# Designs tried in a protein design chat: VH-VL binders against q9h9l3. Part 375

Target 1, 176 residues: q9h9l3
Amino acid sequence: PRKMVAIDCEMVGTGPKGHVSSLARCSIVNYNGDVLYDEYILPPCHIVDYRTRWSGIRKQHMVNATPFKIARGQILKILTGKIVVGHAIHNDFKALQYFHPKSLTRDTSHIPPLNRKADCPENATMSLKHLTKKLLNRDIQVGKSGHSSVEDAQATMELYKLVEVEWEEHLARNPP
Short names: E, the ipSAE of ESMFold2; O, the ipSAE of OpenDDE; V2, 0.75 times the mean of E and O plus 0.25 times the DockQ between their complexes.

## First folded at step 22 (VH-VL)

Design x75 (framework fv_nivolumab; at its last look DockQ between E and O 0.89; V2 from the best seeds 0.86)
Fold by ESMFold2, look of step 22:
Structure x75 (fold): chain C 176 residues (1-176), chain A 122 residues (1-122), chain B 107 residues (1-107)
Amino acid sequence: as target 1 above (176 residues)
Amino acid sequence: QVQLVESGGGVVQPGRSLRLDCKASGFTFSTYGMHWVRQAPGKGLEWVAVIRYDGKYKYYADSVKGRFTISRDNSKNTLFLQMNSLRAEDTAVYYCAKGTYRYDYTGYFDYWGQGTLVTVSS
Amino acid sequence: EIVLTQSPATLSLSPGERATLSCRASQSVDSYLAWYQQKPGQAPRLLIYDASDRATGIPARFSGSGSGTDFTLTISSLEPEDFAVYYCQQSYDWPYTFGQGTKVEIK
């Protein structure tokens, strides 16, 4: 059977006025929540805005960060052939400059049965923090120090597990 | 209850080595960054080194780079400081300190051990 | 590297008085500043982090303020247990540094 991982990324601002989102941290966990990868990543362009209150990334993290192209190679090796779970995962793939097969991609921000379990509108895009609090009774992204991509990846995997049987069957009947 | 207990301090001659241990309990050691901070007798505090929760990222004060090595064994909830080529100026009480943020190694020191004394003298 | 200069070196006050301790950074540290209390023969204790946030279990009489280069620790009404040495610490950049300390002692 095909192995499953969860990914979460943190982005910083590059380009004019810091408007471009560039990868600065990536965390990948296995089905049980064990950390497989957790690296700070140096963008190929100058960082204009660390976005620290959301990203948790500070200039100190960049001192020994892995260059983007090297980190990308490491990450893609882990993702290849696996079902990849994320939250609003298109942003993570965009930052990786990568396309993962749609049939092997699971996005917890776009699973109607998951929203239904949380008593939320099925077509709403709910934040990871709110879904985690409602469905797992856990607080993530606590305080003003920014997000933890490890915690977020772990929460994403646990949320997917709540609907995994139903959603995998749905996707089998409705191939992308 | 968070507890940090240092050991391994003592009196050594210049140029020799020591290893300090810090045993942790009362928190999930494997998710926090850990630091060493030292205080020479009658002096202020000096930050020495940090190690990330998983051991993959480390940073050292310039005064100890190349001589000291920070490491950890998460299966034993233990932080280490290997101190080589010791000098008189390394004489201090050495504290291990817990970082404030999960899955990070930046920030402040919310819990400290009681320290272990290292004396470097001829 | 960033130098933190504390003033005064010694502050002699009576219980019930307000203590005001200053920490000045050689360059901006934004709000990445903490305050610690240390008594003789003991490890430091975190009081304030991120310039103004009180650590767990720290009484409300302790408050921190400031940003950039100028920071203040205020003890609104000194208790007997507050007579100690106080250190500021920046976490803005490597290496992390401490101020030289302010001793708060009984007048």
Scores: ipSAE 0.776, ipTM 0.906, lowest interface PAE 1.0, mean pLDDT 93
Fold by OpenDDE, look of step 22:
Structure x75 (fold): chain C 176 residues (1-176), chain A 122 residues (1-122), chain B 107 residues (1-107)
Amino acid sequence: as target 1 above (176 residues)
Amino acid sequence: QVQLVESGGGVVQPGRSLRLDCKASGFTFSTYGMHWVRQAPGKGLEWVAVIRYDGKYKYYADSVKGRFTISRDNSKNTLFLQMNSLRAEDTAVYYCAKGTYRYDYTGYFDYWGQGTLVTVSS
Amino acid sequence: EIVLTQSPATLSLSPGERATLSCRASQSVDSYLAWYQQKPGQAPRLLIYDASDRATGIPARFSGSGSGTDFTLTISSLEPEDFAVYYCQQSYDWPYTFGQGTKVEIK
């Protein structure tokens, strides 16, 4: 089996009115939850909105943040050839300006068996916070400090592990 | 229960070096940023340095930059402050303090050690 | 650096009275302000963070308010154990800085 990693990214607002979501932090963990990568990232454009309540990103994080182009290279090197697990992962890939092969992508926001285990509608898009609470009895994204991409990545991996066998079998029968 | 215990303080002459240790327990040390804050006798609090949970990010007050080095050993739940080229104005009680937010190095100090006294005098 | 100025320097009150402490920043720190209590011979204790949120285990008589440059710590009814020095601290930017402190003493 291929090596598996989980990724979570935090974005800030750039461009006019801060409507452009730019990568500001990326965390990658291995199958065991060990942090492989965790960096604050400096967007190429001026940050208009840190979105701190959600992103957890603050001004002082950007002082020695890694330039986007450099960070992107580092991240892509880690992801290449891996099964990448994420929650609503299309947003992370978009922020990275990168697209991972669909056959090697696992999105916990679109795994019906996972929703079923959480007593949620199979075709609904549930939040990472909700699934984590229901299935792992753990609180993430608590308070007003914003998200921790490390915790979110770890939770995502743990959630996937709950349905890994079933889902991998499904994907084998139904390749994306 | 969160506990932080500083050690290594003492009396030292100007220009000398001293290393402080802070032993942490009662929380997952390797997931929190840690700070050093000092307090000169009869004076207020002064932030000294911060180190992220994995040691990758460090920041210092200008008053100690180039002379002090903050570091950590997560396997031993220990925070360090290497103080070189000590000056009389470095005389203070040095506190290690736990950062408030997991996997961050910003914010506040929700738990403090008892402090260790460093006296720099000729 | 961001300078925090606390006032008054000393506040003399009796148990049961209301205490109002001020912290003014030289520039906006948004809501990234905390209050600490320090008793003689002890380490500081976090009271309030993010300007108005009480830390775990802090009595309801302690409250924080303000944003931008002006902040207030209020002790609605002073208890004997509340007589101490109080510091404000900003976490808006490096370096982190403290106010010079306000001493709340028994009248």
Scores: ipSAE 0.922, ipTM 0.957, lowest interface PAE 0.5, mean pLDDT 96
ESMFold2 (binder alone), look of step 22: mean pLDDT 94; pTM 0.957

Design x76 (framework fv_nivolumab; at its last look DockQ between E and O 0.94; V2 from the best seeds 0.87)
Fold by ESMFold2, look of step 22:
Structure x76 (fold): chain C 176 residues (1-176), chain A 122 residues (1-122), chain B 107 residues (1-107)
Amino acid sequence: as target 1 above (176 residues)
Amino acid sequence: QVQLVESGGGVVQPGRSLRLDCKASGFTFSTYAMHWVRQAPGKGLEWVAVIRYDGRYTYYADSVKGRFTISRDNSKNTLFLQMNSLRAEDTAVYYCAKGTYRYDYTGYFDYWGQGTLVTVSS
Amino acid sequence: EIVLTQSPATLSLSPGERATLSCRASQSVDTYLAWYQQKPGQAPRLLIYDASDRATGIPARFSGSGSGTDFTLTISSLEPEDFAVYYCQQSYDWPYTFGQGTKVEIK
């Protein structure tokens, strides 16, 4: 079977009013939660809004950050050919300027069996924080220092494991 | 509970080298940044260097850049400071300190070791 | 490099009195400021981080306030164990810097 990784990204605001979400951190973990990649990434455009309360990104992180072009190449090499798990993962792929095959993509924000397990409406978009607290009895994204993309990727992988057998079979019978 | 124990301090002549070790316990060492902070006798505190949980990011105070190297071995829960080309002004108690935030290398120092004295004198 | 200037250099007070310590930054550090206590022969101890948040186990008599360039540590009623040197530290920009310290001593 294909290897599976989880990804989480943190974005900062670029463009004239900080409207564009640009990649500033990317963390990738393997099936066991071990960190395969964790880099701060320098956007090619000026950062207007660090969004620190959510992103955890500060000016200091950018001093030795990897340029976007180089980081993107490293990240895509890791993702190619793998099942990639994320939460609201379309935002991560947009920030990477990349499309991953739907058949190899798993989005924990849109898995009805996972919502069912959490006693949530099956078609609702549930936050990673909420699902993690409900199903793993674990707090993430606490305090005002912002999100940890490593912790979030680890939580995302653990959540997917709860429904992995059922969901993989569903997708095999219902190819996207 | 968190414990940090520095070792390797001593008296050395200017121009010589010394390595400091800091052994950590009571927390998941491999998920926190670690710092060195020093204090000259009778003086205030000076931040020296930081290393991220995985060793991929480091930063140094200008006073030590190019002479000191911070490193870590997560399999041994040990932080290191290699100090080369030592000068009289490097005389200080050297503390290792734990960073406050998991999987980050910015912030503050929530736990400190007892310090180890380095004296650079002829 | 961001310079932190603490005042006063020495604060002579009696137990039960209120202590007010100042830290002024040479440029804005937003709220990225911490306070540490150091007693003779001991390592520093974190009291306050992010300008106003008490570290774990720190008594409620310690409080921090301020943002930008002007910060204050307040000890509402001094206990005998509070006579020590206090340092502020900014984590806004590299390199991290400390103030020169304020000694709180018994009158």
Scores: ipSAE 0.764, ipTM 0.904, lowest interface PAE 1.1, mean pLDDT 93
Fold by OpenDDE, look of step 22:
Structure x76 (fold): chain C 176 residues (1-176), chain A 122 residues (1-122), chain B 107 residues (1-107)
Amino acid sequence: as target 1 above (176 residues)
Amino acid sequence: QVQLVESGGGVVQPGRSLRLDCKASGFTFSTYAMHWVRQAPGKGLEWVAVIRYDGRYTYYADSVKGRFTISRDNSKNTLFLQMNSLRAEDTAVYYCAKGTYRYDYTGYFDYWGQGTLVTVSS
Amino acid sequence: EIVLTQSPATLSLSPGERATLSCRASQSVDTYLAWYQQKPGQAPRLLIYDASDRATGIPARFSGSGSGTDFTLTISSLEPEDFAVYYCQQSYDWPYTFGQGTKVEIK
């Protein structure tokens, strides 16, 4: 059995009009929810939009933020060889400019049994906030301070654990 | 309920060192940033330092930078302030304060200790 | 550093009256502004954060408003326990800074 980690990233806007999503924070937790990695990350380009309402990222966070290239190396070292759990995880990998093997990726936004448990349409894409509230009776991403990637990663892992056995069996029968 | 209890204050001569402790309870200490804020007698509030939940990020006011060190022991729910090279102007009540946001070190101070008095005098 | 200037220095009012306290920042702090209450011999207490959000357990008579450089704390009807010193604090940039305080005293 491979070790599992959950990842959540926060992005800020760079480039023209801030439309480029650049990694600004990355949090990784283990199967038990323990934080393995949590760093603020300095994008290579000027930040145009901190997207604080969503990202939780503020100017203060960038003062001693880890340069992207360095952070990326640290993160990839942690992810290599692991089953990586995330929510809409393609966005995280995109921001990392990294793609984890599909067979080792678990996206809680695309797990029909999870949606079913939450009384949601199996083929719908539900938010992490909604699933977490429905299935874990926990409020995340509350207030105006934005997201906490640590909490989001923890919630993601806990959600996956609810359907882990069923989903792993499904994947074994239907390899991606 | 959230409780913060400072200790370690006292009278010390200039140039000496002192360590303050802050014992926290009533919340998950290891998930919040902690701050030190001080108040000179009859004066206003002055932010001193912050430490992130895991101790990996710290910031200091210029007035104490290089002399004070903020640290924490999450296993003991305790915040520390090591004060070296103390000066008369460091005389103040020192408060430990809880950061408002989980897993963040920015924001405000939603809970405060009762404070401990540090007096630096010849 | 960002300087916060509070006014007036002292506000003398009677119970039941409306109190209006001002906090001005030397530069924009967006809405990253908090208000604290401190009574003699006590630690400060958070009243308002993010310029206008009341902290847990804070009575509705306390309200905050403003953005950018000008902020206001309003106590709609002063209670006897509201006579204290009030501080504003910005969390926009390091170092965090406080205003010099406004003392609300009984007339």
Scores: ipSAE 0.926, ipTM 0.957, lowest interface PAE 0.5, mean pLDDT 96
ESMFold2 (binder alone), look of step 22: mean pLDDT 94; pTM 0.956

Design y147 (framework fv_fezakinumab; at its last look DockQ between E and O 0.91; V2 from the best seeds 0.87)
Fold by ESMFold2, look of step 22:
Structure y147 (fold): chain C 176 residues (1-176), chain A 123 residues (1-123), chain B 111 residues (1-111)
Amino acid sequence: as target 1 above (176 residues)
Amino acid sequence: QVQLVQSGAEVKKPGASVKVSCKASGYTFTSYFMHWVRQAPGQGLEWVGWINPYTGLEFYAQKFRGRVTMTRDTSISTAYMELSRLRSDDTAVYYCARSGTYYYDSGPRFDYWGRGTLVTVSS
Amino acid sequence: QAVLTQPPSVSGAPGQRVTISCTGSSSDIGLGYEVHWYQQLPGTAPKLLIYENSERPSGVPDRFSGSKSGTSASLAITGLQAEDEADYYCQSYDSSLEGWVFGGGTQLTVL
């Protein structure tokens, strides 16, 4: 059996009017929620909008941040060969410029049994904050100082555990 | 209609450099990755590397690091590959090929290819 | 040698079924990376035929199919036609080499 990790990333705005999302922080936790990686990352493009209200990223975080190519190499080494859990995880892989195998990818924003446990429509895209409150009785992303990618990755792993046996069996019968 | 139009054939001597161009049209150039793939006469396909036209960052196959440089000019939607210190075994057709940036777009597949540029290295 | 192993040639008569194998390693196909297939007609650039193991782009008929198991993938062509005569390449990603990798190619001859 493969080991499992959860990932969450924070993005800043680059490109025209700051509309392109670029990686500025990445956190990875193991199955038990222990932090394996948590670094601020310097995007290769000029930052137009730090998006601090949501990202928690400020200019001072970029002063000694790890350059993107180096950080990407470190992150991919951790992810290689593992089942990777995330919430809307396609955004994280896009920001990493990396295609993780679909068979090793778990997206808590698209798991119908998880929505059912939360008494939500099975095909709806539910926010991490909402699912965490409903199913773990826990408030995340509190305040106006931005999200914590460590907190979000930990919550994502705990949510997946609620449906892990059922969903792994489903995927074995229905390979992505 | 996506098109990738490549520069014409080149003949070079060992030790020289060559720069091949690939002009993209019919799509947003900075929204897709650009790959370079070569094929020696009568041989198979070999991946050389890729560039992200949005960032300008490049990633090369280990075999070519130190000899290859990939660049682009977004104002004319053109990608370039330069190979230096040419050897006779660099004789090949060099293709550019496009891929998506994530699974919900075009994914990692090479969905459009240029027609290729023959580079011949001979004394 | 090519990173992914394909038979150098296969042949079949019109209407028959042929398969082309693609064998990788524990750092590429065996690690879960998807397999893509390309058709290269004589004198032309490769063209996408199958992606993500078994998906067909628009315009590729369902007589072309793909599958993957363990460290290997397979392209199947049923109802073989003369215009299918081409070279076929498989492709995946290899984590050890940190890049895209191709098979050595298979020349399909229609008898």
Scores: ipSAE 0.832, ipTM 0.921, lowest interface PAE 1.0, mean pLDDT 93
Fold by OpenDDE, look of step 22:
Structure y147 (fold): chain C 176 residues (1-176), chain A 123 residues (1-123), chain B 111 residues (1-111)
Amino acid sequence: as target 1 above (176 residues)
Amino acid sequence: QVQLVQSGAEVKKPGASVKVSCKASGYTFTSYFMHWVRQAPGQGLEWVGWINPYTGLEFYAQKFRGRVTMTRDTSISTAYMELSRLRSDDTAVYYCARSGTYYYDSGPRFDYWGRGTLVTVSS
Amino acid sequence: QAVLTQPPSVSGAPGQRVTISCTGSSSDIGLGYEVHWYQQLPGTAPKLLIYENSERPSGVPDRFSGSKSGTSASLAITGLQAEDEADYYCQSYDSSLEGWVFGGGTQLTVL
């Protein structure tokens, strides 16, 4: 069986009115929740909106941030060949300008059994915060200081573990 | 409709540089990646590299690193590929091709191609 | 120097079924990356024929189909027609090279 990691990224706003999401932090944890990677990343474009309330990113974090290309290389080395778990993970991969194989991708925002377990509509897109509270009885993304990508990645992994067996069997029968 | 219009054929001498252009229309230029793929006469397709038109970040195949430069002008939705220190084996048709940024769009496939630009390198 | 391996040529009579194989490695198809196929008619640019192993773009007849298993992919053409005579390329992504990769191409001749 392939190794499994969970990823969560924080993005800042770039481009016109800051509507473009650019990678500013990436956290990767293993199956046990151990941190494998956690770095601030310097976007290649001028930051227009730090989105601090949500991202937790501040200007001071960019002073010694890892340049995007370097960070991307480091992250890809970790992700390559692994099952990657994330929530709304397409945003993370898009920000990384990276394509992970669909067959090795697990998006907790699109796992019907997970929603069912949380007494939510199976085809609805639920937030990580909501699922974490409902299924893990844990509060994440609390306060106004911004999210912790490490915390979010860990929560994502824990959520997936709740439905791992069922979902992996489903995927085996129905490969993407 | 999506269109990729490339510049005309080029004839260059060894050691020279060539810059091929690809003007995009029919879609948001900065929302898709632009790739360059070349094909030597009678040969297969060879990926050269890609550029993010939004950020200007580019990634090249190792074979071309140090000789190729990909750029873009967003104001006219045009991508450029410049290849320097040309040699005879650089003779090929050079294609620009669009791909998506993730699977919810066109993903890592080339869904639209330019008609190609023949670059001939000869003494 | 093609990274993915294709037979250099295949042939078939009109109405027949032909298959084109595409063999990769553990760092591309075998790693799980999707395979895409392109048709290149003589003197023209490649055209997307199959994407994500088995999906057909709009306008591509259902007599074209794709599959993937292990480190290999296959393009099948049923009801072969004269206009199918072309070069066909498989394409994927190689993690070790950090780049897109093509097969060597297969020339399909309709007898």
Scores: ipSAE 0.891, ipTM 0.941, lowest interface PAE 0.6, mean pLDDT 95
ESMFold2 (binder alone), look of step 22: mean pLDDT 91; pTM 0.925

Design y148 (framework fv_fezakinumab; at its last look DockQ between E and O 0.94; V2 from the best seeds 0.88)
Fold by ESMFold2, look of step 22:
Structure y148 (fold): chain C 176 residues (1-176), chain A 123 residues (1-123), chain B 111 residues (1-111)
Amino acid sequence: as target 1 above (176 residues)
Amino acid sequence: QVQLVQSGAEVKKPGASVKVSCKASGYTFTSYFMHWVRQAPGQGLEWVGWINPYTGLEFYAQKFRGRVTMTRDTSISTAYMELSRLRSDDTAVYYCARSGTYYYDSGPRFDYWGRGTLVTVSS
Amino acid sequence: QAVLTQPPSVSGAPGQRVTISCTGSSSNIGLGYEVHWYQQLPGTAPKLLIYENSNRPSGVPDRFSGSKSGTSASLAITGLQAEDEADYYCQSYDSSLEGWVFGGGTQLTVL
């Protein structure tokens, strides 16, 4: 049986006016929420906007950050062959420049049974913060100091567990 | 209309280097990955590597590491592949092909291809 | 010794159905990486035919279809036409090679 992990990434702005999102932190947790990986990552392009208010990334974090290509290799080694859970996870894979198999990908922003449990429209794209508050009675992403990718990855795994049996059975009947 | 226009055919001697170009138009060059694929005469397709034109970072098939260099010039929307220490079995048509950067836009498929550049390595 | 195994050739009469197999391993198709198919007409560059196992790009007739199961994939062509005479390649990603891999190609002959 395949192992399951959850991932969350924080991005900074690169490129013209800092509009391109580039990977600057990645956290991976196992099924029990234990941290398997948590590193600051130096983007291969000049950082124009640290986006600290949301990313939590500051210039000091970049001083000893792992270069993107090396970090990507470390991360992909962890993800290979595993079911990977995330929230709006396409953004994380885009930042990693990696195509994880759809059949091994679980996106808590697109699981109708999860929205239903939260008494939300089942086809809506709900934020991680909102789902976590409604279903886990937890406040995450509090304040203006930025998000914690460890906290977000852990919340994402706990949300998935609420629907895991039902959703895995659904996917077995309806392969992506 | 997406176009990938490649440089002309090359004839090289063993031990030389060749640099093939691929000029992109009809899309935002830095928003898609660029791959290189070769096809020896009468043979199948073989992936050589890719470059992210935004970052300039490259990823090579293990077979070509140490002999291939992929670069790009974003000011003219052009990707390059240079192969050094040429051997006769490097004789092939070299294609550039683009892919998306994530599943929600083109995905990992090679949706557009150049016409290919024949590189002949002979004594 | 392509990483993905395809029959070297298949043939069919106009109007018939043919299938082209693509057999991978536990490091590529078997890990769940999607399969893409390309058609290469004589003297031309490959053209995307099927992507992500079973999707058709705009302009590809619905008589071309793809499927994937386990470590293998299949391309089916129904209502075979003379213009379908070409080489066909499957493609996936391989985790152990850390890159894209192609099948050896299948030459389709329309009789």
Scores: ipSAE 0.807, ipTM 0.912, lowest interface PAE 1.1, mean pLDDT 93
Fold by OpenDDE, look of step 22:
Structure y148 (fold): chain C 176 residues (1-176), chain A 123 residues (1-123), chain B 111 residues (1-111)
Amino acid sequence: as target 1 above (176 residues)
Amino acid sequence: QVQLVQSGAEVKKPGASVKVSCKASGYTFTSYFMHWVRQAPGQGLEWVGWINPYTGLEFYAQKFRGRVTMTRDTSISTAYMELSRLRSDDTAVYYCARSGTYYYDSGPRFDYWGRGTLVTVSS
Amino acid sequence: QAVLTQPPSVSGAPGQRVTISCTGSSSNIGLGYEVHWYQQLPGTAPKLLIYENSNRPSGVPDRFSGSKSGTSASLAITGLQAEDEADYYCQSYDSSLEGWVFGGGTQLTVL
């Protein structure tokens, strides 16, 4: 069986009115929640909106941030060949300008059994915060200091573990 | 409709440089990646590299690193590929091709292609 | 030379079924990266035929189908027609090369 990691990225706003999401932090944890990667990343374009309330990113974090291209290489090295778990993970991969195989991707925002377990509609898109509270009785993304991508990645992994067996069997029968 | 219009055929001498253009229309230029693929006469397709038109970041196949430069002008929705230190085996039709940024758009497939630009390198 | 291996040529009579294989390795198809297929008619640019192993873009007849297993992929054409005579290329991504890779191409002749 392939190794499994969870990823969570924080993005800042670039482009006109800051509507373009650019990678500014990436955290990767293993199956046990151990941090494999956690770096601030310097976007290749001018930051218009740090989105600090949500991203936790501040200007000071960009002073010694890893250039995007370098960070991308480091991250891809970790992700390659692994099952990658994330929440709304397409945003992370898009920000990374990376195409992880669908067959090796697990998006906790699109796992019906997970929603069912949380007494939510199976086809609804629930927030990581909500699922984490409901299923893990844990509060994440608390306060106004911004999210912790490490915390979010760990929560994502823990959520997936709740439905891993069932979902992996489903995927085996219904490959993407 | 999506269109990729490429510049005309080029004839170059060995050691020279060539710059091919690809003007995009019918979609948001900066929302999709632009790839370059070449095909030598009677041969198969060979990926050269790609560029993010939004950021200008580019990635090249190892074979072309040091000789190829991909750029874009967002004001006119045009991508450029410049190949330097040309040699005879660079003779090929060069295509620009669009791909998405992730699976939820057009994904990693090349869904639209230019008609190609023939670049001939000969003494 | 091509990273993905295709037979150089295949042939079939009108109405027949033909298959084109695409063999990769553990660093591309075998790693899970999706396979795409392109049709290139004589003197034209390639056209997307199949994407992500088995999906057809709009306008592509259902007699074209794709599959993937292990380190290989396959393109099947049923009800072969004269207009299908073309070159066909498989494509994927290779992690070791950090880029997209193509098969060598297969020339399909309709007898």
Scores: ipSAE 0.917, ipTM 0.951, lowest interface PAE 0.5, mean pLDDT 95
ESMFold2 (binder alone), look of step 22: mean pLDDT 91; pTM 0.931

